# VHH binders against Uncharacterized protein MJ1408: the designs that were tried, part 3

Target 1, 350 residues: Uncharacterized protein MJ1408, of Methanocaldococcus jannaschii (q58803)
Amino acid sequence: MSREANPFKKMPTILMPDELMAKALRRGEKVANEMRQKELPWLLKARFVEEHKVRTIASVVADNLQKVIDKTPPVRKLPKFYQEMVEVLVGIDDFKKSMGAFKWASELVRKLGNEYARKIRKARTPQQAGKLRKEFVGRVKSILEQIHPEMAFVAVAREKLKDLPTFKDLPTVVIAGYPNVGKSTLLKKLTGADVEINSYPFTTKGINVGYIGEIQMVDTPGLLDRPLYERNDIELQAILALNYLANLILFIIDASEFCGYTIEEQINLLKEIKDLFKAPIVVAINKIDLVDEERVKEIEEKLKEVGIEEILKISADKDIGLDELKERLKKIAIKEFLKDKDAENKELEC

## First folded at step 9 (VHH)

Design w06 (from v06 with G104N)
Fold by OpenDDE, look of step 10:
Structure w06 (fold): chain B 350 residues (1-350), chain A 125 residues (1-125)
Amino acid sequence: as target 1 above (350 residues)
Amino acid sequence: QVQLVESGGGLVQAGGSLRLSCAASGFTFDYYAMAWFRRAPGKEREFVAAISSSGGSTFYTDSVKGRFTISRDHAKNTVSLQMNSLRPEDTAVYYCAAVPDYYNLEYTPHEYDYWGQGTRVTVSA
């Protein structure tokens, strides 16, 4: 079952109280009209009509609310990345509370529907039956009004959460580096140009996702391409959330500095990323076709000085060293993925 | 401030009855499932009973089924546990707990957000 990448995509549109009630009343009336066609004694017919109307209204309202519940995954069952996103975007506690309101209302309306249906069956007059129906409708309206704030909250939450990127539960490599160092080009070359652009609420540039076999490659333009001091609080939270996604960081260095950043600046960014992420880092020195071998060696030495062990030399543009890079990424990402999965399983057992 | 305050505990003879009550405040009571847990001396905290946010559904541990009844009053923001046919093995500190009623009543203790301080129930042989 291909785990749909964004668990919130299945959330239905949230109808506000007036909309939901209108829908329910319409359906109730439709059913009532059908029931009015039955040949029954006057009182029995009246009871029958009102009962079915009440049952229908209750069902529509309760089922609608229940559908939201059913299609919304419990936060605790979500991958950690998405849990963090819920926290950052809407707040987990508020979200849970709001969903609780849905459940409360759904169950209560269903219960009331049954109760009033029973009462209507025992009504002595058509007028009494009608009165009971009206009373029921009034109570349903009141219930929906009570949960209106929570409905509104979930509606907003849905809008925010539905736009989250879709990630597969695969070994994941997150690409980092300054702008114009060749990240996009590299991603395309590695994945065969099968790159999906996903919206990410924290960047206007979106997220690029590609695949190399069973490895998921993620480029996050605007997040991991600038020093941390240039980031706002929300962005920082988003960056931290990537820790739950990344099994491996691929940091790209432009050897030519044509990107507008010096090797020193690039290495400084690398250091920051290294401190932020738990995942191991592979550094690819890119654009080696534009510099001499001596320069590449110099860069490599500098990287070693800052504790980088995995260094590859590549030219994304000239297709140099890409096969080796792919193999190395696969090997490390898979290893780390398995390690992380094992760790998660152990946490669940305790 | 969220508060759950248990009451109704005490000493009772085997076969007797007690009614525990928990008063809730500081959160939206109607949207929370409420539960009772208990901890016997030398044992871990265990689930006893839970009631859905609407009160429409209840769940009991097997050992108390047919003897204990959980209920709630939305107007008073209270949850109660009627305990009948009490046994010495029911001796424990009983805790009230609350969790947003999201999916089902089968919550682990760790999933509950709010806890009371507990009320002691002692059943004498």
Scores: ipSAE 0.649, ipTM 0.875, lowest interface PAE 0.7, mean pLDDT 91
Fold by ESMFold2, look of step 10:
Structure w06 (fold): chain B 350 residues (1-350), chain A 125 residues (1-125)
Amino acid sequence: as target 1 above (350 residues)
Amino acid sequence: QVQLVESGGGLVQAGGSLRLSCAASGFTFDYYAMAWFRRAPGKEREFVAAISSSGGSTFYTDSVKGRFTISRDHAKNTVSLQMNSLRPEDTAVYYCAAVPDYYNLEYTPHEYDYWGQGTRVTVSA
């Protein structure tokens, strides 16, 4: 199931009760003016005009509410990453309840429109026809005010969700490590120059997405580059949503420590990520051109003590070890992607 | 706290009738589609009937169509299942379920958020 766009991008602007009612009344009056041009006896014309006003108002209101439902993907059918982001940013239960309110109101307004149109056809005076139309409008306004909290909720939700990043349904590698360990340089070298910047919650830097053939590479500046225990629960849940995206984590260590963090600090961050993420971890020891072989061996031994099985030694700047890294990333990411896809297919039967 | 409480189950002779009722509380009943599911001995839970949030649409599994009628009362926050012409194969535990009324709602159990504890219906041959 390839998802090539943010599923919330097509959500329409959400009108509040007054705005939607005003739109419906304007359209109703336009229709009424057109119908007044017909040559009919006064009572029949009054019935005809008021009936068409009611039908137009009902359809404008009901169609607008239904369009929001039609253009908003059901949460249960979204990829798990987007399901988690909805939970974190707005709350799945409240989102689902609000869609139910829109559906309820849309169907009720259509039902009332039909009922009042039939009553208007039987009106005995123009005054009675006008009274029935006014009663209908009052009831529609009451219905819209009843769902006002849900309309407001969806408007806020749309603003929070419309800028979520777009990810392809591909084997995905998420890059982690402290700032200045060489993540951006490595991403450019592995994927070429064409990296797409996307918004992501709790970072103003966004995320960088690039590709190695059919492998999606994601660099997360501002997300996986500082101690995670400092994050509040909401921020941590947004970061952990990456579990549903990542088939493999590539953690980059700066062997030279020129990044400003000691090897011990870098390994402590690695341990935090290892504890929180389900994906396997490949560690790339970068900048090996700036340290001797003995230092690299010391780092490798420390990584093995932490439980890291896949360790590559590279220099992104000097193009050392990048072909082997690329091949290893592809192999592991594809394997894990296929494993996750098989498990996901079985869960859809539940 | 959401609560769905079924009632009206019991023992009935084939050809007889029962009316199941489900009282709902703890959520905005008007916004929810309501459904009845059943689990026969040795079988998986299966869909029986559903009613839209407004009450304007009803849906039935083929084996009960024409015999069972689902209805709802918005003033009392109840959903009911009138079961007529009962057959031994209707013997099951019947469950009331609720989900916010989505466009294109599916009929499978995992789509429903809230469940009652069930009421047993036994139809003797």
Scores: ipSAE 0.117, ipTM 0.650, lowest interface PAE 6.5, mean pLDDT 86

## First folded at step 10 (VHH; from w05 with Y102W Y103E)

Design x05
Fold by ESMFold2, look of step 10:
Structure x05 (fold): chain B 350 residues (1-350), chain A 125 residues (1-125)
Amino acid sequence: as target 1 above (350 residues)
Amino acid sequence: QVQLVESGGGLVQAGGSLRLSCAASGFTFDYYAMAWFRRAPGKEREFVAAISSSGGSTFYTDSVKGRFTISRDHAKNTVSLQMNSLRPEDTAVYYCAAIPDWEGLEYTPHEYDYWGQGTRVTVSA
């Protein structure tokens, strides 16, 4: 069982032009001081000192920019969920263009470093060597200022993306239903381990992630536990991103209505979720230990009327029906996951 | 609005030369890698050559190495393909394409964001 980090967590801090330039100049001066200790003829020493200063400044700047590129995988190669979150939070096209600016600047600074180092080796006076180094520094400052908007954009993007939850590329079941229908109790019993609580954009409650072997179970308090018409556009976009994660929806009905919502209200929420998600839905009628069998049958008939074919009857509190539920969830989630992988592979063939 | 406009195509005898140009507008040319693709009659689009955003790295498909040279001009926002020692099998519609230069150059058409409409090159025996 392995866990992958948020793909954006490894992004380094993005330095602004003045910060990066200051860092490079400090390191350059340190190297220059070391080189001044060398026993060399006066002109050769001046060439050597200024050349090493230029190469050091170029490396510090170019390597910093390149590290951002290396630690940020291209968005189009990420799982669809993360692609959608990047689009919603920052915009994929602007992110791609900004990363292109980092690459351009890194390569140009390296090129200029080599060019100026060669010119410095041919300098005829120490003053000419120093002038060339100052010209180089001015060119680097200009390049960094040219990409300043893109550096600022990536810095903002990093702040927005670094705290996204970690989801593995695994068969995934998303749990839905009103509050207090037993979702968290059921999740705990199905996974058999502590549930991870992770932050999620547009809700203060976060999300709960657990596992049944290689089946990823996700409960989204505050997202799929109230009518969708109450959502603003950004919240709805974050909910729609779950379409790229969910292979199966597990909707929990509280047969007793002690959750505070009538069966009709719970079924209305179910219908909204059914219309919103492409994944198949399994309904678990929970708390069957608190109602008679006739009531459960009535609920089951209502569910069939709205098109639900997969219905299980459980009590999370009393451990009734959980083994059958677990096996059914695994079977359906794996089947749907494999279908989605086949569709993705066909798309890549083009 | 983004535009890539190819020019320089035409009819040439085998062994001859042509220079294709692609003029870019509507986007920040300096941040993009540029490529040429071609589509021969009855075949799919194939990679020909690419050049990094800085111009420091170039790549060629094996069949054109040593004969074709890709270059770019940042002042004019153009990319060019100098085609020497042309062969009948080089006959195709040639397309200019652009992609943000991120983790290297891409060889597959679906990764490219912008495309020109193509210029036809015919090489007669």
Scores: ipSAE 0.178, ipTM 0.663, lowest interface PAE 5.3, mean pLDDT 86
Fold by OpenDDE, look of step 11:
Structure x05 (fold): chain B 350 residues (1-350), chain A 125 residues (1-125)
Amino acid sequence: as target 1 above (350 residues)
Amino acid sequence: QVQLVESGGGLVQAGGSLRLSCAASGFTFDYYAMAWFRRAPGKEREFVAAISSSGGSTFYTDSVKGRFTISRDHAKNTVSLQMNSLRPEDTAVYYCAAIPDWEGLEYTPHEYDYWGQGTRVTVSA
């Protein structure tokens, strides 16, 4: 199954105007030198050399810019999660505008290359041919200078976007809960230790992605593991973006409170998550091996009081209740995934 | 403030010609593809023509091919639609629209970022 990579990872390094021009001129000169070795009458040779130089310079510049375009995914074609991330990190409008500059410059330089090549072919003197080349180069420099701010913008955007996590277009379960409640352990147990660690631009901690068959499991350390009031604006936006990714939320409660948080605190976090996400929530009461049955029942009752309908009792460490959890997660996630896809398709038809 | 201002509409006899113009301001014109749309009475807005940011590529709906020509002037930040051999079915309000073109030209109105107020073209039989 071709591991779908972050759509932006393929973006090439953005060369600034001076760098790109230098590259183009070097290649142009190289080609010119090769052409100078041809035995041609003086005027014909001059035309030939200058024409090829111009064409080469145009090609290098235009192709370089076009490559950026070709390797940059259209924002409108991206999953909504990634669209939102583009908005949060760089701004969609600015990004589109900047990419438009690349398109404009690429096409214009290509056009100019052809135009000046034709003019050079008709030059009456070697001096005229050279002058036309110089004029062409000047115009290319001007074009690149004009789009310099946009080039810089895209360069920065690339740096931010390349670090986005890779998600597959699969039913997705997002794991939430306080630190040390057993999220990582559970993820490993559910996925058979096939967990990928990906960078996330909003946290110093990597995100964990695993798979249970065709279900994608996502652990987001640092985002959904503490109250919202502790989050900055960017983090909040990132959390909201997860709404486009999550088909189901798996909230983990530590029944033992050894994680350092009381049941009440954990339930309060659950309430916040419930309010933020449109996706349904499954709560797993974890570490039941460390508490008595009465305590687990008490916790379950409290969860019901706050409107939680799907409650499972598990011990990730002792491999208790994991199969049932897996089945339930798959069933709900797939259902929600299909529902969301249907909704998206309807929007595209309108 | 972004503005697209259409002009050149009016009444013309069938077989006649009109030239529409759209003046753009408030955004970097060079980085946007420009398009013309039209809305006939009782009909939905439809794509007519588009031109790429550099002007190197043009696109037309089938019904206007060979009759209409879209062009742009970067120095003046304008896009024009030369309409020849006009037909009664060309009667509509014509709208100028702009979109960053790096993602490709779109034929659906909702994808365009900026719109003009429109200019009315009436072709009499």
Scores: ipSAE 0.457, ipTM 0.788, lowest interface PAE 1.0, mean pLDDT 90

## First folded at step 11 (VHH; from v06 with S52T S53G)

Design y06
Fold by ESMFold2, look of step 11:
Structure y06 (fold): chain B 350 residues (1-350), chain A 125 residues (1-125)
Amino acid sequence: as target 1 above (350 residues)
Amino acid sequence: QVQLVESGGGLVQAGGSLRLSCAASGFTFDYYAMAWFRRAPGKEREFVAAITGSGGSTFYTDSVKGRFTISRDHAKNTVSLQMNSLRPEDTAVYYCAAVPDYYGLEYTPHEYDYWGQGTRVTVSA
């Protein structure tokens, strides 16, 4: 399985015990009504009707549970980004256990359906056949109530996972920096404004995904645009999942400080991101058209002191330096992407 | 705390029989598929047999089919491996393993979540 699509998108709606039982009973009664139209001796008709009702109820319940399993990706086979998101949002162990409960219940209901169908074929009276069918229904309801917690868990998990972002398996640049440093303008200039908005945990703005050829650009409003110490542990884990996505971080500095943050504040945020992410960082000093060259030089020197080797000077508004930036981003992101693919292939060989 | 504890290993003559048992605790046994793996001296761990959580289906590697029988007891939370017509090549450490049973049974060791410490089986002439 690749990073290109949300693997949980195809999960069906999860029915609770009463809902699934009601569905099965409606389908069973439909079949029973059809079978009652047959011209058969009184006892044989009763057996036939009740047997087919039981088999239908068993199939509806068992197949519904199995369909959830069939449409849910195996978590261990997912790209690491999605595995981490499952752990953060839901809990991998509980998710797997709950899916095991669905499988157990599906197989048990099918087994009981067969057992009760055989008993009904040997019923001595229509009343006995009906009693056996009622016993079967009671047993199925009991099984569904036993796994009710797991059914509820999977329903909640589906709601949390169904709208996870989709990413192509491509070299990926993640954009960071305070609000209003020019990230949106720059993204539009680099990608041509073909940006996909995707949901992501802990931000209502979602994330923006665009492309420079085969380079995936990800803008993360609400995630990498404020100090990380303001986040709780769960939010931090969701942010750190971006390590499995990012081949390169592009950090934007507003040289003019019109974004509302001083250069020192912006560099402090850069340092936090540098400490948390393993990907290399390219810094773009933006809005150089609004400041003199001496200030840009001062900022550049401070960035070198922090350990930043790749520094580009740009103005997104004035279309300055963007071609060079684009080529540097492409070269570095592809290099890092290929290194990550080699590491993943080495792990698979072991 | 999840535990899988194997027992029943030992020394047996070729052609003989041995029954391995694995006691499970700390998880909802019925929701898990159970399997036996073995590791012969100088070799990697290999699949032997597996049984679904419901007990409705069993699977065996070709070299043991017809000779070994896997079963589970839901009341005792145990899985067993009855080994008949033993051969010297069956000599190995046998491991009990568990994984939630929702995608079908896996034949590779890394797909299993819980493992026992193993029990040694030696088959002599």
Scores: ipSAE 0.395, ipTM 0.781, lowest interface PAE 3.0, mean pLDDT 87
Fold by OpenDDE, look of step 11:
Structure y06 (fold): chain B 350 residues (1-350), chain A 125 residues (1-125)
Amino acid sequence: as target 1 above (350 residues)
Amino acid sequence: QVQLVESGGGLVQAGGSLRLSCAASGFTFDYYAMAWFRRAPGKEREFVAAITGSGGSTFYTDSVKGRFTISRDHAKNTVSLQMNSLRPEDTAVYYCAAVPDYYGLEYTPHEYDYWGQGTRVTVSA
């Protein structure tokens, strides 16, 4: 199954106008020098040299810009999560506009290259041929200068977008809960320790991604582990973006409260997440090995009072209830995934 | 504010010609592909023609190939549709549309970001 990498990871480094022009001129001169070695009449040689120089410069510039386009995914074709991330990090409209500038410049330079090459072939003197080359170079410089702001924008955008986590187009379960409730332990136990750590621009902590068969498990340390009022605007937007990723939320409660948060605090966080996410929620009462059965029942009752229907009792540390949890997660996540895909397809047909 | 304003529509006899124009403002014109769409009575909006930001490439629906020509003027921020050999089936409201041109020209209306109000073209038999 081709590990679908971050769609933006393949974006090349953006050369600024001066850098790109310097590169193109160097290559042009190299080709010109090679052409100068040909034994041709004086005028023919001059035409030949200048033509090839112009064509080379045009090709280098145009191809470089085109490469950026080719390696940058179209925003509209991205999963909604990534679309939203583009919006949050850089702005979709500005991004599209900037990419349009690349396309414009690439095509225009290519066109000009062909045009000037033809003119050079018809030059009556070597001086005229040289003049045409200079004119061409001047126009290319002007074009690159015009799109300089957009080039700069895309360069910055690349830096931000390249660090986005990699998600597969699979049923996805997002794990939520306070710190130290056992999220990481649970993830490792469920996935067999095959966990990938990815950077996330909104947290200093990496995102943990694991797989249970055909489902993707995502732990987002720092995003869904504290009340929303403690989040800044960017973080909130990032959290909202997870709505496009999550087919199911797995909320972990520490029954022992050794995590440093009371059951009430944990339930309050659950309520916030429930209100924020469209995906269904499964609650796992963790660390049941550390409390009595009566306590677990009390917690379960409290969860029911807040409208939680899917409650599982587990101990990640002691490997209790994990198989049942896995099966339940798979069933619900797959169902929701299919539902979401059907909805997306209907939207595309309209 | 982004604005697309169409002009040039009217009544013409079959076999006649019209030139539609669309004036664009409020965005960087050069970086956008421009397109013409049309909506006939009782029909859905359909693609007619498009031109890339640089003007280097043009695309046409099959029914208008050889008859219609799309062009753009970068200095004036305008896109034009020269319509020759008009047919009654060309009767429609014609719309100008714009989209950033970075992944190719699209034929579906929902891909375009900006739209004009439209200009009516009526071709009599």
Scores: ipSAE 0.717, ipTM 0.901, lowest interface PAE 0.5, mean pLDDT 92

